# VH-VL binders against Prefoldin subunit 4 (PFD4), part 12

Target 1, 129 residues: Prefoldin subunit 4 (PFD4), of Arabidopsis thaliana (Mouse-ear cress) (q9m4b5)
Amino acid sequence: MQQQGSKSGSEMEVTWEDQQNINIFSRLNNRVHDLDDDIKSAKEKCENLEDAGNELILADEEMVRFQIGEVFAHVPRDDVETKIEEMKEATCKSLEKLEQEKESIVTQMAALKKVLYAKFKDSINLEED

## First folded at step 20 (VH-VL)

Design z1 (from y5 with light chain K92H)
Fold by OpenDDE, fold request of step 21:
Structure z1 (fold): chain C 129 residues (1-129), chain A 120 residues (1-120), chain B 106 residues (1-106)
Amino acid sequence: as target 1 above (129 residues)
Amino acid sequence: QVQLVQSGAEVKKPGSSVKVSCKASGGKFSWYVMHWVRQAPGQGLEWMGYIIPMWGRAKYNEKFKGRVTITADESTSTAYMELSSLRSEDTAVYYCARESGDAYGAFDYWGQGTLVTVSS
Amino acid sequence: EIVLTQSPATLSLSPGERATLSCRASSSVNYMHWYQQKPGQAPRPLIYDASNRATGIPARFSGSGSGTDFTLTISSLEPEDFAVYYCQQYSHWPPTFGQGTKVEIK
């Protein structure tokens, strides 16, 4: 009669607070993904604007064709240069904000991970594959 | 169909200012550069300046030495031209003209004109 | 600025005759346009980019030229064609107009 010791695996009770932390982590994780996309887009835009600026400098034309909305306009080079610079500045600022937000969220996520792993250990996986 | 409708005729005294409006319909106002051109009685056409509504940026003919201010209100699709320190020589018909999106540097639509008379 | 000189100042012709108007630029121009203006009316676009007729412009109107010399031709004048014609450039800052050619009835 081998007494199979009932390993009463103490099912760790998930508290309301634990569930909230998990939910917050999930939301933050989703936000990070969104931010990654936004950051990528902003970086691309910044690069495009820089390239456009460089191209404009190289062309050295007095008047340039520039798209405004869905229409092409004939605009003095200096006005276009100024506009490109303004756009670049705005885009770079936006990018910086996005990166800061991401950093903040990542920090928050790290803190949550510590708490959750401390409690649940191997019973929870918060790592992205 | 694109239409530009300007404000009515003005009679002004020397030294005063006049503000002419140009309301656009039938297109995306913000995307098109709006120019102002004037014509003195019996004379030719003189370019005054333009506004890029979407940018809020205007540029002027240096001949007016800072007397001209061109603005745009995107919400009402209206461009404005203000001319200050009026002189008798400023008596003219003032036109708003939209720059073409297809023919670069051409003015494809014109307002009906606004007569500004500067008299003592 | 680019100076546009139109010639002749006045062209007196009869209906059915050919009209040839010249516009000479002080420097090379890439974008030359023509406008028609009738008395008491705003200018109307006539020719874009030297040779392209604007919408609604009859085939009797044609434009040609490049560089500094441009020509507007009316093959056979109609009564409604008696007006002032202006050339305009915007290849260089600022945009400028010619002084105009008046086509009048003889």
Scores: ipSAE 0.723, ipTM 0.890, lowest interface PAE 0.6, mean pLDDT 94
Fold by ESMFold2, fold request of step 21:
Parts: sequence; structure tokens; C-alpha cells
Structure z1 (fold): chain C 129 residues (1-129), chain A 120 residues (1-120), chain B 106 residues (1-106)
Amino acid sequence: as target 1 above (129 residues)
Amino acid sequence: QVQLVQSGAEVKKPGSSVKVSCKASGGKFSWYVMHWVRQAPGQGLEWMGYIIPMWGRAKYNEKFKGRVTITADESTSTAYMELSSLRSEDTAVYYCARESGDAYGAFDYWGQGTLVTVSS
Amino acid sequence: EIVLTQSPATLSLSPGERATLSCRASSSVNYMHWYQQKPGQAPRPLIYDASNRATGIPARFSGSGSGTDFTLTISSLEPEDFAVYYCQQYSHWPPTFGQGTKVEIK
């Protein structure tokens, strides 16, 4: 019997375009996981900044000890309030961009899933476990 | 070992400006507030302003009415104080002083001082 | 701004004597700091937070006080202690210094 050195039947049916789509899906999936980590970090930062701002509003001291790096500084309260609000705004803007990117990628992955499952059915698994 | 080294003495004409540098070593420059304090000959200490290098935010003693600009360069660990529209009464030794992280609003390290002489 | 008034302006004493320097704030401050300055030198930290000696400061230097009244005491003057002493606050914006007390040889 004559062999061409081929593997199982699914590989004989996979085109170059199909392989590129699978590779793209894999990269997008990895990117979603990275984005989830970044989004979680940004949400935690925003919550921490909101909590810090609320604590500062409730305090009635003119000067505040505020941590800069690993060192405390003695800073006027209104300067700390301004800095916290600036950081909240920057973090919220960054979070919005991350969530927009994630939504776009998830949409692209859903489109790829439909194409690849329509062609390969049970021969491929694109689901998270 | 923390050290603050300032630029050398300067002689200036009235109406000109001077920019004094303060290079920090032995610590994390960007984490500490840097203050500037001057001392006229035979006189006491006068606070001029500060900068928070990590925030790029400076604040000033109102007595100088916008003649003072304090900046920092994190890449060289150097703070700068520029005093414009110089008058003879601006003749003084100018110090940089680092705010302590352990004491509430004290200055734990001081530069050696820079004599600025304003004369016509 | 908080005005710090030091007294006396000049304290003339002999080695071995006790020096008592006063710093009075125009309103209450939480933390008072003291510096020593010798001719031609930058100020040296001496006392933090009213009573805590800075690193390397000998035990003959002590500080006390609260509210508006603060005191620096040198229990037995050494020759190296003849200098100008400044109090300083940053409990309130902006940081301010007293005008200094000169401790000189009698």
C-alpha cells in the first residue's frame, strides 16, 4: 500500500487559510487572557483610588502623610485630593480602552469560531476548559 | 549614603536669572520631596518652595510672587531652582534640602549650599 | 502662615553650662524640628518631632514641648555646640523657620 507520509485524515483537509485562522484564534485567545489580567488590575486600582479619596474627604487634617514609592511625604491635603482625582481619571480612561479592545477581540473570536466549527465540527475544540 | 551636591557659586547682575542644580545620590530621588531654602548673609533660613519629582508638581512661597521655578529631572536625579528678575536682596546661600520620609515635614539631608551674589 | 519666634536671640554661655532655647509658634503645631548651623556650613538636623534626636546627635541635646511652646536643651555645653539653632515646622502650610538663637562663648 502506498503512503504519502500523511497523518490522520483531518490534516489532509486543512488548508493554509484554515491553519492561519486557527493560529489567529489562538493569538486572540491569549490576548483576551492578558486583557483580563490588565482589566482586573485597572479595576482594583480604580477601587483603591476611590477608597483613598473617600478616606481623605472624611479626614479633617490640613497636611496628609502620603506614600510616594516606598517613602512617605508630608503633602497638603488639597494636593493629594487633586492627585488622586487625576489618577482616577487616567485609570478610568485606560480601563475603558482595555474593555473596548476585549469586546472587539471577543467578537473576532466568535466569528472565527463559527467559521472553524462550520468546517471542522467535532474535529476541533476552540472552547476554554 | 545619601548626598546632595549643588552647583557652584554664581555672580549675577540685577534683572537676570540664576538656575541652581542639586544632584542627589544614594537614595531614590523620585520618591522624596525636595525643598529649597535660602539664607541671606547674616540672616536666618527662608523656605522658597518644593517639588515632588514623581508627580512633577512644585509649590512655592508666595513671597517670591512667581519669580521662582523649581523643576526636577528624574533621569539625572537632579532638582533645579531658577530665580528670575534678580535683585540685590536675593544675594544669599541657596540650599536644597530633602524631606525626611520618617519625620513629619523635617529636612534630613541638605546640600552644601550655593552662594548667589547679585550686584551692580 | 505660622510664625516661629525663638528666644533669646543670643545666648552667651561658657562650656559646661546648660543652654535652654525657646521656640514659640503663633498657633498650635503638631511637630517641631530643630537644626544646628555652624559658620559656613549647611544646617544639621538635631531634633525631630519635638524630642527625637536625629542620627548621630549626642544625648546632651534634648527637646520638649507641645502646642505652641517648644524647648531645646543642651545639658552641658561642649566647644562644638557654639552655633546658631533654628526651629522649624511643617505641620501647617507653608514650612517656616524661627529666626534663630545664637549660642556663643561668654
Scores: ipSAE 0.539, ipTM 0.813, lowest interface PAE 1.6, mean pLDDT 89
Fold by OpenDDE, fold request of step 21:
Structure z1 (fold): chain C 129 residues (1-129), chain A 120 residues (1-120), chain B 106 residues (1-106)
Amino acid sequence: as target 1 above (129 residues)
Amino acid sequence: QVQLVQSGAEVKKPGSSVKVSCKASGGKFSWYVMHWVRQAPGQGLEWMGYIIPMWGRAKYNEKFKGRVTITADESTSTAYMELSSLRSEDTAVYYCARESGDAYGAFDYWGQGTLVTVSS
Amino acid sequence: EIVLTQSPATLSLSPGERATLSCRASSSVNYMHWYQQKPGQAPRPLIYDASNRATGIPARFSGSGSGTDFTLTISSLEPEDFAVYYCQQYSHWPPTFGQGTKVEIK
């Protein structure tokens, strides 16, 4: 008669603080996903601008047809180049900010994970599949 | 229909400045390059510069040696041309002209012109 | 800059006659435009890209040319056609105008 010791799974009481940490983690996790999308978009835009700049350089035309809004304008190449560079710089700066924010959030999430796993161990899963 | 309406005639003294306005209606002001062209009495047309309103970028004819400033206010769909250090030779009719979106480098719409008289 | 030279400076003709105006560029241009200006009025577009009539321009107006030589033709002059005509390029920086041809009544 092997007494299967009923491991009374001590239902770890979730405290208010625990719940807050879980909620914060969830919010941060969602934000990271949003940031991932934004970062991806910003990277793509940056790349496109770089390509556009390169293409413009290769074309070696004095005047360039460039779309402004929904209209095409006849613009000196140097002005277009400058504009593309400005756009690129702005996009890259934005990208940098997004990445920094993500890094900050990831760091916060890591800290929360430590706290939550320390308490809940295998009873909680904070890993994304 | 696109219309460009300019400010009224100006009489200025030598050394002073004049600022002419050009208000656009009937289109997307921000998308079109606005040029300024002047015409001295009995003379031909002289290009002065342009502004790309959406970019806030202007470029000028070097002949004016930095005396020209072109600006745009997108909120009011108005372009401005300021000419400083006025001389008698600056007496002219000043036109704003919109660059065509279809014909490369053409000016499809013109303001009615603003006479600027520079006299001592 | 590209210099546009128009000829003749003045063209004196009678109504019904054919007018031929020339515009020569100092260098090759891809796009040449023509404008009409009447006394006391702003220029108005006449021909785009050497040969395309602007909106509302009568069929008697035609443009031709390429490279450095461009021509504006009025097949049969109407009284309202007596004006100054300008050619303009913006293929090269900066945009420039011809000095104009005055078409006047003989």
Scores: ipSAE 0.726, ipTM 0.894, lowest interface PAE 0.6, mean pLDDT 94
Fold by OpenDDE, fold request of step 21:
Structure z1 (fold): chain C 129 residues (1-129), chain A 120 residues (1-120), chain B 106 residues (1-106)
Amino acid sequence: as target 1 above (129 residues)
Amino acid sequence: QVQLVQSGAEVKKPGSSVKVSCKASGGKFSWYVMHWVRQAPGQGLEWMGYIIPMWGRAKYNEKFKGRVTITADESTSTAYMELSSLRSEDTAVYYCARESGDAYGAFDYWGQGTLVTVSS
Amino acid sequence: EIVLTQSPATLSLSPGERATLSCRASSSVNYMHWYQQKPGQAPRPLIYDASNRATGIPARFSGSGSGTDFTLTISSLEPEDFAVYYCQQYSHWPPTFGQGTKVEIK
């Protein structure tokens, strides 16, 4: 967000409400960036879990060496498969929630943009570089 | 050092249930699979089941026909084995045993054992 | 399930003698372990993965074998070695134990 102080016309007075809107927008924008990172991470995790599941199926072993925390254990394949599926489901649900939150925030940001641009016009830049 | 401490001996009547505890110390309880093994008097070792504490998932020897329930409490680092519908043939010493993180499929630490006597 | 058959059932020997214990699996096993159990005590690990001694186990104990045939050897029996020995597999579900070999004093 860049404030270009163009010297030209009527010095528009920034009201408390205006400042509040700018602050909210800034906070929301930061949150969107955080969400982007979280969403990316969740997507990657989901993909990794899917790949792991596929690999497990292809291996066709009765017992699988699986890492639990920082330790390896021998676990029946079916238990590992079930766990991977459970993890995938949980991750997917989490991802969905993150995406919904992002959508909501983006919508709010759009509304704020309209208000702020209506008042400040070219004196404010709310676009990301 | 890792130590497994089990609950004391139990005397039960046929048809009743028994719950044995196994408290672990000296390691990350949640990361290690905990197994239960029993030994009837003068007999060999019989595997009963295991629990993966971090997953809350247990699996059992089918020979017990659903009479065994294994649980874990991560907050107290304690595993439990409950055996229901007790019979005289269930008289045995019951052991908890931790699966090794290095030697796959091996039990590296054992509890001291809990004698369960089933008598009328 | 994998059946582990240990032989002999009882081995009567004198201190200083060599003990050879056999464990035969009904199918090929990749992870075979050995345990020692003394009267009134819990089993303790002896050998991991057929040939690796557990921590604190004396050098007189050794393991060998692969596939279906495994052997535990005590090169020279000490008085404290008279006990029951069990083999155990977890290559296949479920984990199983041999019936045990009792090493007793002659």
Scores: ipSAE 0.725, ipTM 0.892, lowest interface PAE 0.6, mean pLDDT 94
Fold by ESMFold2, fold request of step 21:
Structure z1 (fold): chain C 129 residues (1-129), chain A 120 residues (1-120), chain B 106 residues (1-106)
Amino acid sequence: as target 1 above (129 residues)
Amino acid sequence: QVQLVQSGAEVKKPGSSVKVSCKASGGKFSWYVMHWVRQAPGQGLEWMGYIIPMWGRAKYNEKFKGRVTITADESTSTAYMELSSLRSEDTAVYYCARESGDAYGAFDYWGQGTLVTVSS
Amino acid sequence: EIVLTQSPATLSLSPGERATLSCRASSSVNYMHWYQQKPGQAPRPLIYDASNRATGIPARFSGSGSGTDFTLTISSLEPEDFAVYYCQQYSHWPPTFGQGTKVEIK
């Protein structure tokens, strides 16, 4: 986190409490970046599963080649449809939880920004670049 | 290399149940569909059902009317087939058979067979 | 359900002779598989997808056919080849087997 301080006076001095708030903000910001990576990965997986399910519905094949581990099984279409939907539900539910956690953290960071900017004004920069 | 070892022969009374085990070694048990096939004395091969161990999902031949249950234990690499409400016509050798990993639907490895005799 | 009809039911031949075994499906199948079974033993994979030999199967075994008509050929019978042979499909659910062709010594 960048702290653009002025040497103009004691009212700009960072207290222990202020430093703890800055440290918390920095940890939350790092968590948001980690969550963004996890969210991107989960979105790609959920989209791939959605595409696979849609391709399966459009195909007119009774039996489907489906990868399990590093080999392929010969599976009835109905069983594959059920499995893909199960996987999609689990992945997209996990995605929703990640997005909820991010929203909560962003709200906490906004609250910390208000407190720190109210005290330090232009002498601190809590923004990315 | 891959080996399927089944539990020993059993003698059962009509109306009881039997549970046959099939332990796999030398491969990735959870990756392969495991089928069960039986053969009555002097008769041909009859498919009973399968399990996909990694999914925990089984599918059955409808002729058994819910009498067959197929399960798997990934931690021991063992598949099980349980046949309930036994009748004399259920006397047969029961085989586990692994589906090939190339999606042709062939059975590339077979257990040695388990003779189940149903008599009073 | 796909019915597989094998013919002949019994094939009586001498070592060195050529054996031709037929498997006819009640409707078209994409893949046909063949197994050998000796008394007291589990079936042994021979041919998959109509013409591919399974691992360790000698070249005298060959398969051919498509659609509804499939053939297993043993070009020159060896003493160890006298057994029952089954065809099997899983192009359509459920998997089914033919009733078998017994190859025996004449």
Scores: ipSAE 0.560, ipTM 0.831, lowest interface PAE 1.3, mean pLDDT 89

Design z1 (from y5 with light chain K92H)
Fold by ESMFold2, fold request of step 21:
Structure z1 (fold): chain C 129 residues (1-129), chain A 120 residues (1-120), chain B 106 residues (1-106)
Amino acid sequence: as target 1 above (129 residues)
Amino acid sequence: QVQLVQSGAEVKKPGSSVKVSCKASGGKFSWYVMHWVRQAPGQGLEWMGYIIPMWGRAKYNEKFKGRVTITADESTSTAYMELSSLRSEDTAVYYCARESGDAYGAFDYWGQGTLVTVSS
Amino acid sequence: EIVLTQSPATLSLSPGERATLSCRASSSVNYMHWYQQKPGQAPRPLIYDASNRATGIPARFSGSGSGTDFTLTISSLEPEDFAVYYCQQYSHWPPTFGQGTKVEIK
């Protein structure tokens, strides 16, 4: 319905540029949520690989059953250890890239939030519940 | 059906090299470890080495490590074994053999064999 | 490296007889595999994990054993069973084969 208030300036109208900034903010916010999921997944993978490496050391077996694709190979322990370390390094690098992208996007959202709140104040809500 | 088809017989001079191919069909080439085994005339089976195609990692019997190189090409489902500095004692039938996918370390499929004859 | 010693080297028998082939490992192994090889052919999987017949292997072939002592038994030899038999392990790196037992017509 019609809102009553002490508004006095005609500068409160939503422009095309304002609508584009709101749209950009929304897209960035969606990307941050996707990144949070990807970051959580990458952290879990890194933890699982660390645990697998530790389990292998504790088992003290010469030969290891290791899944390759959907079958199991009979592999020397030192080859599996090397492969696990390679996978850990790749996952850590992927995680760092994801976190850097998130930080960049959060910075952009903060800048947009500042601009939109400066213009619209209490007429807009850009916060999460 | 899984099938391993090897390259044809070769006659080589001492000191040269030979490269035997093994093309896999009917399976997931990259999932399985591929072994190489040779058999001199009238003799038993001698393991040479393997490759894990998905990892690009090979490992060798130390008897051959200085002279054998095993590679794989996932795009053509083909494994290769190259033996250098050939001697008359290297005259043998060379087999590729696929490791079973159950981690018991058995070889469930074998190529037909490639006779390599080293003669002066 | 695990040395597999097969005995006897040659087993001369007639069709219908029982063949008993031995494979002894230099150290305990968890799995033993057996292959049949006929002249001019690649080895054929026969028995895996000591006692399990590979696909299409007739019931007259049986395997047994554990630790260091393993046997392959052919209960009643057929003409197509005259071949060389190899045991193989890969419980320990590297894979190794026995030297073979030739089963031949007497």
Scores: ipSAE 0.550, ipTM 0.817, lowest interface PAE 1.3, mean pLDDT 89

